# Ledger of designs, part 28: VHH binders against Bile salt hydrolase/transferase (cbh)

Target 1, 323 residues: Bile salt hydrolase/transferase (cbh), of Lactiplantibacillus plantarum (q06115)
Amino acid sequence: CTAITYQSYNNYFGRNFDYEISYNEMVTITPRKYPLVFRKVENLDHHYAIIGITADVESYPLYYDAMNEKGLCIAGLNFAGYADYKKYDADKVNITPFELIPWLLGQFSSVREVKKNIQKLNLVNINFSEQLPLSPLHWLVADKQESIVIESVKEGLKIYDNPVGVLTNNPNFDYQLFNLNNYRALSNSTPQNSFSEKVDLDSYSRGMGGLGLPGDLSSMSRFVRAAFTKLNSLSMQTESGSVSQFFHILGSVEQQKGLCEVTDGKYEYTIYSSCCDMDKGVYYYRTYDNSQINSVSLNHEHLDTTELISYPLRSEAQYYAVN
Short names: E, the ipSAE of ESMFold2; O, the ipSAE of OpenDDE; V2, 0.75 times the mean of E and O plus 0.25 times the DockQ between their complexes.

## First folded at step 14 (VHH; framework vhh_7pa5_2)

Design n2 (from m3 with E59K; at its last look DockQ between E and O 0.93; V2 from the best seeds 0.00; counts 0 for: pae E 3.5 > 2)
Fold by ESMFold2, look of step 14:
Structure n2 (fold): chain B 323 residues (1-323), chain A 119 residues (1-119)
Amino acid sequence: as target 1 above (323 residues)
Amino acid sequence: QVQLVESGGGMVQPGGSLRLSCAASGFTFDDYSMSWVRRAPGKGPEWVSYISSSGSYRKYADSVKGRFTISRDNAKNTLYLQMNSLKPEDTALYYCAREGYESDSFDYWGQGTQVTVSS
């Protein structure tokens, strides 16, 4: 998985959701008066409205990624083998991994507010159900100004400032940041001959400044490629131009069927890509089989209500006939 | 110009109640978490209660838990503190404070409203 922030015409946040199995995902709006129930902390009977993509589970909005009405965003990304959830601790704020998104987005408006309130956070190892065990995750949390990474590892809870605005999977975020140093010499420009003064080497192609940029689908490689692509991106200063560029950034690390085997005959691929406009409250997405960008606007619903509002993802291929 | 103006203080007998208000202006009120802080004579500032920007997440000092209730009305840009079962030890200047970036920091304070609990 890959999640990014992007500042252009507006402020944007989104992700590629890479997995081997689709669970009938849908765009879900949790309105302000939907009762959010938590296992170890006080329930929320009134909270910010939330929009994002959920699994199709009838009893609880299990968000993969989401935005609230204040423009605070969060995505959970796979962190297998590195995530370490803890036992209940009465001296801490005990939140299950599947509750973190609604707990943060229901109550807080900014990364500043989140940071103030997660110093005593404990990601507690309580399964959603016997049939749905915990997914090993880490999280990117972003607002219009900044982002942070939340990782629960063997050594405890780690909260990192994220100056790059990118998160993928393994390993720990601080290793990902350090690894960027290996690519310090790459650029979006035609390189000068720096190999040796003793050999006159020519440029033979546009794009040679990016020679050495990793192209494989590993999480460390996707981190580097997404960071390079995002940080060098240009977009027309309109919403449509910005959203278009956002999906191009995510497209640079999209996973195609057949390229990453997870078990015999099953492959990880990008099931959906998402782009939230934090300023307008609009959730854009596309799916693997339908390249059309779709949108759901938080402001098109009556939010002072009590029931979840869900829209199935548009997954069927569609073609515009020009003839 | 950020401005916080407290009101609702006064003299009250032990066991009585008061409701403090804080009118906020000069900033987007519902983007910020808020606190009440008090300063008793001869003592340093004591944090009393906290409320998140949404109003949903609230914290209280042990000395006031169960007796005080923090709330906010984001439509009216107003912070409240309902104080019940008041004790002489609650006598203090009560300040409305906007939470700063760092933990346990406040970047703007009001002028305070005096609460005096005595027979």
Scores: ipSAE 0.440, ipTM 0.792, lowest interface PAE 3.5, mean pLDDT 92
Fold by OpenDDE, look of step 14:
Structure n2 (fold): chain B 323 residues (1-323), chain A 119 residues (1-119)
Amino acid sequence: as target 1 above (323 residues)
Amino acid sequence: QVQLVESGGGMVQPGGSLRLSCAASGFTFDDYSMSWVRRAPGKGPEWVSYISSSGSYRKYADSVKGRFTISRDNAKNTLYLQMNSLKPEDTALYYCAREGYESDSFDYWGQGTQVTVSS
């Protein structure tokens, strides 16, 4: 998985969801009066409205990524072998990993607020059910101004400022960020010959500044590629231009079916890509087979209600026949 | 300009109740978490209660837990503190404070409203 922020016409947040299994994901709106139930902390009977992708496995909104009506966004990304969830701690705020998204988004409007309230956060090791165990995750949290990464590891809870606005999977974010140093020579321009003064080497092609940009589907490589693409991206200062560019950025790290075998006959692929407009409250998405950008607007629904609003993903290919 | 104006203070007997209000202006109220802070004579500032921007998340100092209730009306740009079962040790100047950008910091304070609990 790859999550990014992007600032252009508006402020955007989104992710590729890469996995080998689909749970019939839906766009789900959690209205303000939907009772959010938590295992160890107080329930929320009134909260910010939330929009995002949920698994269609339970009535509880199990979000993969989401945005609230204030523009605060969060995405959970697989962090296998690194995530370490803890036992209950009476002196801390105990939130299960599947609760983190609705807990944060229901209550807080900014990363600033999140920072103030997660110092004593304890990601407690409580499964949703016997049939649905916890996934090892870490999270990208972002608003219009900044982003952070939350990791629960053996050493404890880690909260990182994210200066690049990118998160992938393993290894830990600190290492991923450091790894960018190895690519500091990459450029969106044609580099000068610095190989040797003894040989004249030709700039025989455009895009030579990107030589060395990793192209494989590993988390490390996707982090670098997403960061480079995002940070050098140009887009028109329009909604359509910005959203389009956002999906192109994610496209640069999309996983195609057949390239990443997880187990015998099972391949990880980009099931969907999302883009949240933090300013407008619009959730954009496309699926592997449906390249058309779909949108669900939080503000087009009645938000002072008690019932979830869900939309199945439009996953069928859509063609526009010109003739 | 950012303004916070507290009201509702006064003198009450032990066991009495007061409801403080803080009128906020000059900023988008529901973008900020808010706190009440009090300062008793001869003592340093004491954090009393916190409320998130949505109003859904609330925290209380142990000294006031179960007796005080913080709330907000974002439509009215107003912060409230319902104080029940008041004690003499609750006597203080109560401030409305906006949570700043830094953790555990406030960037704006009101002038305060005096609460006196005395028999």
Scores: ipSAE 0.870, ipTM 0.934, lowest interface PAE 0.5, mean pLDDT 95
ESMFold2 (binder alone), look of step 14: mean pLDDT 86; pTM 0.867

Design n3 (from f2 with S56N T58R; at its last look DockQ between E and O 0.84; V2 from the best seeds 0.00; counts 0 for: pae E 4.6 > 2)
Fold by ESMFold2, look of step 14:
Parts: structure tokens; C-alpha cells; sequence
Structure n3 (fold): chain B 323 residues (1-323), chain A 121 residues (1-121)
């Protein structure tokens, strides 16, 4: 998985969801009066409205990624072998991993508020059910100004400032940042000869500043490629131009069927891509088989209500006939 | 221009109650977390209570837990502090304060003029 932030016409946040199996994912709006029940902390009977993509589970909004009506965003990305959830701790704020998104988005409006209130967070090892055990995750949390990474590891909870606005999977985020140093020589321009002044080396192609940019699907490589692509991106200063560029950034680290075997001949691929406009409250997405950009707007719904509102993803191929 | 105006202070007997209000203007009130801070005579500032922008997450100093309740009305741009079972040690000038940009500090970026609470027989 890959999640990014992007500042253009407005402020944007989104992700590629990479997995081997697709199950009827939905865009779900959790309205302000939907009772959010928590296992170890006080329930929220009134809260910020939330929009994002959920698993198809009717009893609780199990968000993969989401945004609230104040423009605070969060995405959960696989962190297999690195995530370490803890036992209940009475001296801490005990939140299950499947509750983190609604707990943060229901009550906070900014990364500043999140940082203030998660210093004693404990991600407790309580499964949603016998049939739905915890997924090993880490999270990117972003608002219009900044982003952070939340990782629960053996050493405890780690909260990192994220100066690049990118998160992928393994390993720990600080290793991902360190690895960027290996690519400091890359650029979006024609490089000068830095090899040695004792030999004249010529440029033979446009794009040579990107020689060495990794192209494989490993999570460290996707981090580097997404960071390079995002940080050098330009877009027309319009909503449509910004959203278009956002999906191009995610496209640079898109996973194609057949290129990453997981088990038993099953392959990881990009099931959906998302782009939230933090300022307008609009959730854009596309799916693997349908490249049309679809949108769901928070402000097109009555938010002072009590029932989840869900829209199935448009996943079947769609062609626009020119003639 | 950011403005915070406290009201509702006064004199009460021990065990009495008061409700403080803070009218906010000059900024988008619903985007900010807020606190109450007090200064007793001859002492420095003491943080009393915190409330998140949504109003759903609240914290209290140990000295006031169970007796004080912070709340807000984002539609009216108003912060409240309900003060019950008041004690003489609660005597202080009470300020509403906007949380500053640095979450790791006890510093606030804007304050009101304060409202006096006096608890005496």
C-alpha cells in the first residue's frame, strides 16, 4: 500500500490499496449521530462526520482510509511482522487497531490535536471477532498543514513527523526516511557530469536525472518512487488538474496483476486508489478495472443523522464510446 | 483579531457553584482546542481543563476532577466551565486560552482578561 499527501489547488490525501483479494468495498459516510462504540474508552454519541472506504461489515465502520468533515485524514497500511499490539494498560488510552480511525476522526480536527492526545495511546490486542482478527498496520495521519506516522512496535508506540508526506509498508518509517538519502543524487533535470572531471560523460536522453529510481514493487522502492514523484509534481491550479495529477502520482507505484506473488499463485495488485479533497470534503476514487474517477461528497448528505450511508464501489470496466 | 472574553465569576461560599463563560471571536472557534487556566493570588498560572475542537475529548487537572466540567458550544463560539463543590483553594483569576501551535508546551497563543472567582465563608 502507498499513501500520500499533496498540496496543489487544494489539499489532498489518498492511497493505493494493494491486496490479493477484493471484497465488496464501499464508500461509507458515518454521520455525526451514529453511535461509535469503543471496547475500552468512552463511546461517542456525537462526533465529526467521517467518509472513507470500508470493508463490507454492517455492524461497524471498518475504514481502510478516511477523512472527517474538518479535513483530518488517516489511512491504515499493512505492517506485517513489524506491528506489535499490546495488552490493556490502565495508565494509557486503550484503543483497538480497528477503532483508531473513528476514534481520531470522530473527535479531532488537526494533526496538532492528534499529537496532543495520543502520547499515552495504547493499541490493544483485541480482535474485532473470532472471524476478523487484527490486521498488522501502521497509519499515516494528515491534515492541511502536516502529517505524522503512527507505529506500534515491540519497543512501544512510535509517532514520527513525516516531512515527505508518503507512507508505504515495511520496514519502520525511520528506516524509510534514512533510505531516501541513498537517492539524493536523483533529480527531475539533466544531471551534470559528477562522475569525474577526468572523463567527459554526455547525456544521451531526457530523464537521465532519474537513473537509479527504483521500479520494483517492494515497499521501500515504492516509498522512494512515490516521494520523488510527489515532491517533483506540477499540476494545473484547478480541482480537476490537481485530482488528475494526484492519481498520476499514485499511478507511479501502482501494482499490476501478476507482478507480486503472495501465496498459492495469488497476486497483490492495486484494488482501488483514493484522493480526498480536504478542503471540499470530496472523496474521489478509481478501481483496478474501472479507471473513471468517481466521487462522493460529504456535503451531499444530511450529516445530523444516525445511520451509516454506503455506496458500493464502481468496479466494472466502463468505456466511453466516442462514436 | 482574536478576542476571548470571560464572564460569570463572583463570590460564593464553600460548596457553592459557578458557571464561567468565554466568548470567542476573530477566528474559527470550532477548529481549535481550548483550555481554562487560573492564577491564584501570589502564584503562577495553573492549567485547569482542556477540551478538543469537537468538544468530545476533555481533560482535567487532578485538583478539579469530579467537580468541574468543561464544555463548548461551537454554534455560539462559547467555552464554558461549570464549577461545583467550590473550595477556598479554587479562588483565582480564571482565563480561557486558545491552545498554541506547539502541542508539547503549556504555552497558549491567546488569552482573555480573566474573570475572578472568590470562594470564602
Amino acid sequence: as target 1 above (323 residues)
Amino acid sequence: QVQLVESGGGMVQPGGSLRLSCAASGFTFSDYSMSWVRRAPGKGPEWVSYISSSGNYRKYADSVKGRFTISRDNAKNTLYLQMNSLKPEDTALYYCAREGPDYESSLFDYWGQGTQVTVSS
Scores: ipSAE 0.357, ipTM 0.748, lowest interface PAE 4.6, mean pLDDT 92
Fold by OpenDDE, look of step 14:
Structure n3 (fold): chain B 323 residues (1-323), chain A 121 residues (1-121)
Amino acid sequence: as target 1 above (323 residues)
Amino acid sequence: QVQLVESGGGMVQPGGSLRLSCAASGFTFSDYSMSWVRRAPGKGPEWVSYISSSGNYRKYADSVKGRFTISRDNAKNTLYLQMNSLKPEDTALYYCAREGPDYESSLFDYWGQGTQVTVSS
């Protein structure tokens, strides 16, 4: 998985969801009066409206990524082998990993608020159910101004400022960020010959500044590619231009079927890509087979209700026949 | 410009109650966390209570926990502090404060002029 922020016409947040199994994901709106039930903390009977992708496995909104009506966004990304959830701690705020998204988005409007209020956060090791165990995750949280990474590891809760606005999977974010130093020589321009003065080396192609940009599907490589692509991106200062560019950035690190076998006959691929407009409250998405950008707007629904609003993903390919 | 105007202070006997209000203007109130801070004579500022932008997350100093209730009405751009079971040690100038953008360097970026609360027999 890869999550990014992007500033252009508006402020955007989104992610690739890469996995080998689909749970018939839906765009789900959690209205303000939907009762959010938590295992160890007080329920929220009235909260910010939330929009995002949920698994269609329970009535509870199990979000993969989401945005609230204030523009605060969060995405959970697999963090296998690193995530360490803890036992209950009476002196801390105990939130299960599947609760983190609705808990944060239901209460807070900014990363600033999140930072202030998660100092005593304890990601407690409580499964949703016997049939649905916890996934090892870490999270990208972002608003219009900044982003952070939340990791619960063996040593404790880690909260990182994210200066690049990118998150992938393993290893830990600190290491991923450091790894960018290895690629500091990359450029969106044609580099000069600095190999040696004793040999004249030619710039024989466009795009040579990107030589060395890793192209494999590993988390480390996707982090670098996403960061480089995002930070050098140009887009028209329009909604269409910005959203388009956002999906192109994610496209640079999407996973194609057949390239990453995880088990016998099972391959990880980009099931969907999302883009949240933090300013407008619009959730954009496309699926692996449907390249058309779909949109769901918070503002087009009645948000002062008690019932979830869900939309199945449009996953069938759509063709426009010109003739 | 950002303005915070406290009201509701006064003199009460021990065990009494007061309800403070803070009228906010000049910014999108619903986008900011708010706090109450008090300063007693001869003492430094003491944080009293915090409320998130949504109003759902609240924190209290141990000294006021169980007695004070912070709330907000975002539609009215108003912050409240219900103070019950008041004690003489609650005597202070109470300030409404906006949580600043940089919590690491500055907790609050704007303060009101304060409202005086005096608890005395």
Scores: ipSAE 0.774, ipTM 0.898, lowest interface PAE 0.6, mean pLDDT 95
ESMFold2 (binder alone), look of step 14: mean pLDDT 84; pTM 0.842

Design n4 (at its last look DockQ between E and O 0.92; V2 from the best seeds 0.00; counts 0 for: pae E 4.5 > 2)
Fold by OpenDDE, look of step 14:
Structure n4 (fold): chain B 323 residues (1-323), chain A 119 residues (1-119)
Amino acid sequence: as target 1 above (323 residues)
Amino acid sequence: QVQLVESGGGMVQPGGSLRLSCAASGFTFSDYSMSWVRRAPGKGPEWVSYISSSGSYRKYADSVKGRFTISRDNAKNTLYLQMNSLKPEDTALYYCAREGPSDSSFDYWGQGTQVTVSS
């Protein structure tokens, strides 16, 4: 999985969801009066409205990524082998990993506000159910101004400022960020010959500044590639231009079927890509087979209700026949 | 400019109740967490209560837990503190404070409203 922020016409947040299994994901709106139930902390009977992708496995909104009506966004990304959830701690705020998204988005409007309230956060090791165990995750949290990464590891809870607005999977974020130093020589311009003064080397192609940009599907490589692509991105200062560019950025690190075998006969692929407009409250998405950008607007629904609003993903290919 | 104006203070007997209000202006009230802070004579500032921007998340100092209730009306740009079962030790100047960028800071304060609990 790859999550990014992007600032252009508006402020955007989104992610690729890469996995080998689909749980019939849906765009789900959690209205303000939907009772959010938590295992160890007080329920939220009134909260910010939330929009995002949920697994269609339970009535509880199990969000993969989401945005609230204030533009605060969160995405959970697989963090296998690194995530370490803890036992209950009476002196801390105990939130299960599957609760983190609705808990944060229901209550807080900004990363700043999140920072103030997660110092005593304890990601407690409580499964949703016997049939649905916890996923090892870490999270990208972002608003219009900044982003952070939340990791619960063996050493404890880690909260990182994210200066690049990118998160992938393993390894831990600080290592991923450090790894960018190895690619500092990459450029969107034509590099000069710095190999040796003893040999004249020619710039024989466009795009040579990107030589060395990793192209494989590993998490570390996707992090670098997403960061480079994002940070050098240009887009029209329009909604359409920005959203388009956003999906192109994610496209640079999407996973094609057949390239990443997880187990015999099962391959990880980009099931969907999302883009949240933090300013407008619009959730954009496309699926692996449907390249058409779909949109669901938070503001087009009645938000002062008690019932979830869900939309199945449009996963079938959409063709426009010109003739 | 950012303004916070507290009201509702006064003198009450022990066991009495007061409701403080804080009128906010000059910023988008609903985007900020808010707190009540009090300062008793001869003592340093004491944090009393916190409320998230949505109003759904609330925290209280142990000294006031169960007696005080913080709330807000974002439509009215107003912060409230319902104080029940008041004690003499609750006597203080009560400030409305906007939560600042850092975890433990406030960037704006009101002038305060005096609460006196005395028999």
Scores: ipSAE 0.819, ipTM 0.911, lowest interface PAE 0.6, mean pLDDT 95
Fold by ESMFold2, look of step 14:
Formats: structure tokens, sequence, C-alpha cells
Structure n4 (fold): chain B 323 residues (1-323), chain A 119 residues (1-119)
């Protein structure tokens, strides 16, 4: 999985969701008066409206990623072998991993508010059900100004400021940041001959400044490639130009079927990509088999209501016939 | 300019109730978490209660839990503190405060409203 922030015409947040199985994902709106029930903290009878992609589970909005009506965004990404959830601790705020997204987005408007209120967060190891055990995750949380990373590891809860606005999977975020130093010589420009004064080496192609940019699907490589692509990106200062560029950034680290085997004959691939406009409250997405960009707007719904609103993802190929 | 104006203070007997209000202007009220802070005579500031920007997440000092209720009306730009079962030790000047960027600071305060609980 890869999640990014991008500041262009507006402020954007989104992700590639990379997994081996699709479960009929939905764009789900949780309206302001939907009762949010929590296992170990007070329920919320009234909260910010939330939009994002959920698993197809009717009893609870299990968001993979989401945005609230204030433009606060969060995505959960796989962190297998590194995530370590803890036992209940009466001196802390005990939130199950599957509740973190609605707990944060229902109550807070900014990363600033989040940081003030998660100092005693405990990600408690309580499964959703026998059939739906906890996924090992870490999270990117972003608003229009900044982003942070939340990781629950063996040593405890770690909260990092994220100066590059990128998150992938393993290893820990601080290692991902350090690894970027290995790529400081890359550029979007034609490189000078810095090899040696004793040999006259020529430029033979455009794009040689990117020689060494990793292209494999490992999480460390995707982190580097997404960071380089995002931080050098240009877009027309319009909504359409910005959203287009956003999906190109995510496209640079897209996973194709057949390239990453996870178990006998099963392959990880990019099931969907998402792009939230934090300023307009619009959730854009595309799916593996349907490259058309689709949108769902919070402003097109009556949000002072009590029932979840869900839209199946458009996953079948759509062709524009020119004749 | 940011302005916070408290009202609703007064004298009340022990066991009584009082509702404080804070009118906010000069900023987008619904984007900020807010607190009530009090100063008893001759003492330093004591945090009383906190409410998130949405109004849905609330915290209370141990001394007031179960007796005080913080709320807000974002449409009216108003913060409230419902104080029930008042005790003499609740006597203080009560301030409406906007949460600042750091955990240990408030960036704007009102003038305060006096609450006096006396037999």
Amino acid sequence: as target 1 above (323 residues)
Amino acid sequence: QVQLVESGGGMVQPGGSLRLSCAASGFTFSDYSMSWVRRAPGKGPEWVSYISSSGSYRKYADSVKGRFTISRDNAKNTLYLQMNSLKPEDTALYYCAREGPSDSSFDYWGQGTQVTVSS
C-alpha cells in the first residue's frame, strides 16, 4: 500500500490499496448522527461526517481510508510483522485498530487536534469478530497543513511528523525517511558528469537524472519512488489537473497482477486508488479494471441523518466508444 | 481580532446549579477545541474541562467529573459549561480559553466570569 499527500490547486490525500483479494469495497458516507459504537470508550451520538472506502461489512463502517467534512484524512496500511497491539490499559485511551479511523475523524478537525488527543492512545488487541481478526496496520493522518504517522510497535506507540507526505508498508517510518538519503543524487534534470575528470562521459538520453530510482514493488522502493515523484510533480492549477497528477503519482507505484506473489498462485495488486480533495469534500477513485476516475461528494448528501450511505465501487471496465 | 466573552456567573448556594456561556468571534469557532479554566482566590489557574472542535470529545478534571458538562453550539459560536452540585471549592473566576498549538498553552482567553458558592 502507498498513501500520499499533495498540495496543488487544493489539498489532496489518497492511496493505492494493494492486496490479493477484493471484497466488493464500497464508498461509504457515515452521516453526522450515525451512532458510532466503540468497545472501550464512549460512543459518539453526533460527530463529523466521514467519507471513504469500506470493506463490505454491513454492521460497522470498517474504513480502509477516509476523510471527514473538515478535511482531516487517514489511511491504514499493512504493517505485517511490525505492528504490535497491546492489552487494555485503564490509564490510557483504548481504541481497537478497526475503530481508529472513525474515532479520529468523528471528533477532530486537524492533525493539531489529533496530536493533542492521542498522547495516551493505546491500540488494544481486540478482534472485530472471530471471522475478522485484526489486521497489522500503521496509519498516515493528514490535514491541509501537515501529516503524521502512527505506529504501534513492540516498544510502544510511535507518532512521527511526516515531512514528505508519503507512507508505504514495512519497515518503521523513521527507517524509510533515513533511506531517502541514499537517493540524494537523483534529480529531474540532466546530470553533469560527476564521475571523474579523467573521462568524458556523455548524456545519451533524457531522464538520466533518475538513474537508480527504484522500480520494484517492495515497500521501501515504493516509498522512495512515490516521494521522488510527488516532490517533483507539477500540475495545472485546476481541480482536474491536480487530480490527474495525483493519480499519476500513485500510478508510479501501482502494482500489477502477476508481479508480486503472496501465496501459491495469489498475487498482490492495486485494487483501487483514491484521491480526496480536502477543501471540496470530494472522494475520487479508480479501480484496477476501470481506469475512469469516479467521484462521490459529501455536499451531495443530507449529512444530518442516521443511516450509512454506500455506493459500490465501479470495478467493471468502462470504454468510451468513439464510433 | 479573536474575542471570547464569558457570562452567566453569579452567587449560588452549595448544591446549586449555574450555566456559563462564552461568545466567540473573530475566528472560525468550529475549527478549534476549547477549554474552561478557573482561578480560585489567591491560586493559580486550574484546567476544568475540554471539548473538541466537533463537540463530541470531552474531558474533565477529576474535581468536576459528574457535576460539570461542557458543550458547544457551533452554529451560534458559543461554548457552555453547565455546573451542577456546586461546592464552595468551585468558587473562582472562570475563563473561556481557545486551545493553542502546543499541549501546554492557550492562545486566547476571555475576561472571565465570577462564580461564588457560599452558604
Scores: ipSAE 0.357, ipTM 0.750, lowest interface PAE 4.5, mean pLDDT 92
ESMFold2 (binder alone), look of step 14: mean pLDDT 87; pTM 0.868

Design n5 (at its last look DockQ between E and O 0.80; V2 from the best seeds 0.00; counts 0 for: pae E 5.5 > 2)
Fold by OpenDDE, look of step 14:
Structure n5 (fold): chain B 323 residues (1-323), chain A 123 residues (1-123)
Amino acid sequence: as target 1 above (323 residues)
Amino acid sequence: QVQLVESGGGMVQPGGSLRLSCAASGFTFSDYSMSWVRRAPGKGPEWVSYISSSGSYRKYADSVKGRFTISRDNAKNTLYLQMNSLKPEDTALYYCAREGPDTYKGESLFDYWGQGTQVTVSS
């Protein structure tokens, strides 16, 4: 999985969801009066409205990524072998990993508020159910101004400022960030010959500044590639231009079927890509087979209600026949 | 300009109740967490209560827990503090404070304060 922020016409947040199994994901709106139930902390009977992708497995909104009506966004990404969830601690705020998204988005409007209120956060090791165990995750949290990464590891809760606005999977974020130093020579410009003064080497192609940009599907490589693509991206200062560019950035690190075998003929692939407009409250998405950008707007629904609003993903290819 | 104006203070007997209000203007009230802080004579400022921007997350100092209730009406740009079972030790100047940008690592800094409203609990 790859999550990014992007600033252009508006402020955007989104992710690729890469996995080998689909759970019939839906765009789900959690209205303000939907009762959010938590295992160890007080329930939220009134909260910010939330929009995002949920698994279609329970009535509880199990979000993969989401945005609230204030533009605060969060995405959970697999963090296998690194995530360490803890036992209950009476002196801390105990939130299960599947509760983190609705807990944060229901209550807080900014990363500033999140920072203030997660100091005593304890990601407690409580499964949703016997049938639904916890996934090892870490999270990208972002608003219009900044982003952070939350990791629960053996050493404890880690909160990182994210200067690049990118998160992938393993290894831990600080290592991923450090790894960018290895690619500091990359450029969107044609590089000068610095190989040796003893030999004249030509620039024979456009895009040579990107030589060395890793192209494999590993988390480390996707982090570098997404960061480079995002930070050098240009787009028209329009909604369509910005959203288009956002999906192109994610496209640079999407996973194609057949390239990443996980087990016995099962392959990880980009099931969907999302883009949240933090300013407008619009959730954009496309799926592996449907390249058409779909949108769901928070503002087009009645948000002062008690019932979840869900839309199945449009996963079938859409063709426009010109003739 | 950002303004916070407290009201509702007064003199009450022990066991009495007061409801403080803070009228906010000059900023998007619903985007900010708010707190009540009080200062008793001869003492330093004491944090009393916190409320998130949505109003759904609330915290209280141990000294007021169970007696005070913080709330907000974002539509009215108003912060409230319902104070029940007041004690003489609750006597203080009560301030409405906006949570500033530096809230990382549990350090709550306030960037704006009101002028305060006096609460006196005396028999």
Scores: ipSAE 0.707, ipTM 0.877, lowest interface PAE 0.7, mean pLDDT 94
Fold by ESMFold2, look of step 14:
Structure n5 (fold): chain B 323 residues (1-323), chain A 123 residues (1-123)
Amino acid sequence: as target 1 above (323 residues)
Amino acid sequence: QVQLVESGGGMVQPGGSLRLSCAASGFTFSDYSMSWVRRAPGKGPEWVSYISSSGSYRKYADSVKGRFTISRDNAKNTLYLQMNSLKPEDTALYYCAREGPDTYKGESLFDYWGQGTQVTVSS
């Protein structure tokens, strides 16, 4: 999985969801008066409205990624073998991982507000059900101005400022930032000959500033490639131009079927890609088999209501016949 | 320009109730978390209660838990403090405060304050 922030015409947040199986995902709006129930903390009977992609579970909004009506966004990304959830701690704010997205997005409007209120956060090891155990995750949380990474590891809860606006999977985020230093010589321009004074080396192509940019699908390589692509991206200062560029950035680290075997005969691929406009409250997405960009807008619904609103993802291929 | 105007203070007997209001203007009220802070005679400021921008996350000082309730109406740009079971120790000047930037130590910094409203609890 890869999640990014991008500032252009508006402020954008989104992700590639990379997994081996699709489970009938849907875009879900949690309106302001839907009762959000929590296992160890006070329930919310009035909260910010939330939009994002959920698992196919009717009784609770199990978001993979989401945005609230104030433009605060969060995505959960796989962190297998590194995530370490803890036992209940009466001196802390005990939130099970499947509650984190609605708990944060229901109550807070900015990363600043989140940082202030998660100092005593404890991610407790309480499954949604016996049939739905916790996934090992870490999170990117972003608003219009900044982003942070939340990781619960063996050593405890880690909260990192994220100056690049990118998150992938393993390893820990601080190592991903350190590893980025290995690529400081890359650029979007034609490099000077810095090899040696003893030999005159020529440029033979545009794009040689990118020699060494990793192209494999590992999480560390996707982090580097997404960061380089995002930080050098340009777009028209329009909604359509910005959303188009956003999906091109995610496309640079998209996974194709057959290229990443996870178990014997099973392959990871990009099931969907998403792009939230933090300013307009619009959730854009596309799916593996349907390249058309689809949108769901918060302001097209009555949000002072009590029932979840869900839209199945459009996954069927669409072709426009030219003749 | 940010303005916070408290009201609703007064004299009450122990065990009584009082409701404070804070009218906010000059900023987008619904984007900010808010606090009540009080200053008793001869004492420094004491944090009383906090409410998130949504109104859903609330915190209280141990000295007021179970007796005070913070709330807000974002449509009316107003912060409230319902004070029940008042004690003489609650006598103070009560301020409405807007939460500012984060600190390294997790302390809340208040970037704007009201003028305060006096609450006096005496037998």
Scores: ipSAE 0.290, ipTM 0.705, lowest interface PAE 5.5, mean pLDDT 91
ESMFold2 (binder alone), look of step 14: mean pLDDT 83; pTM 0.834

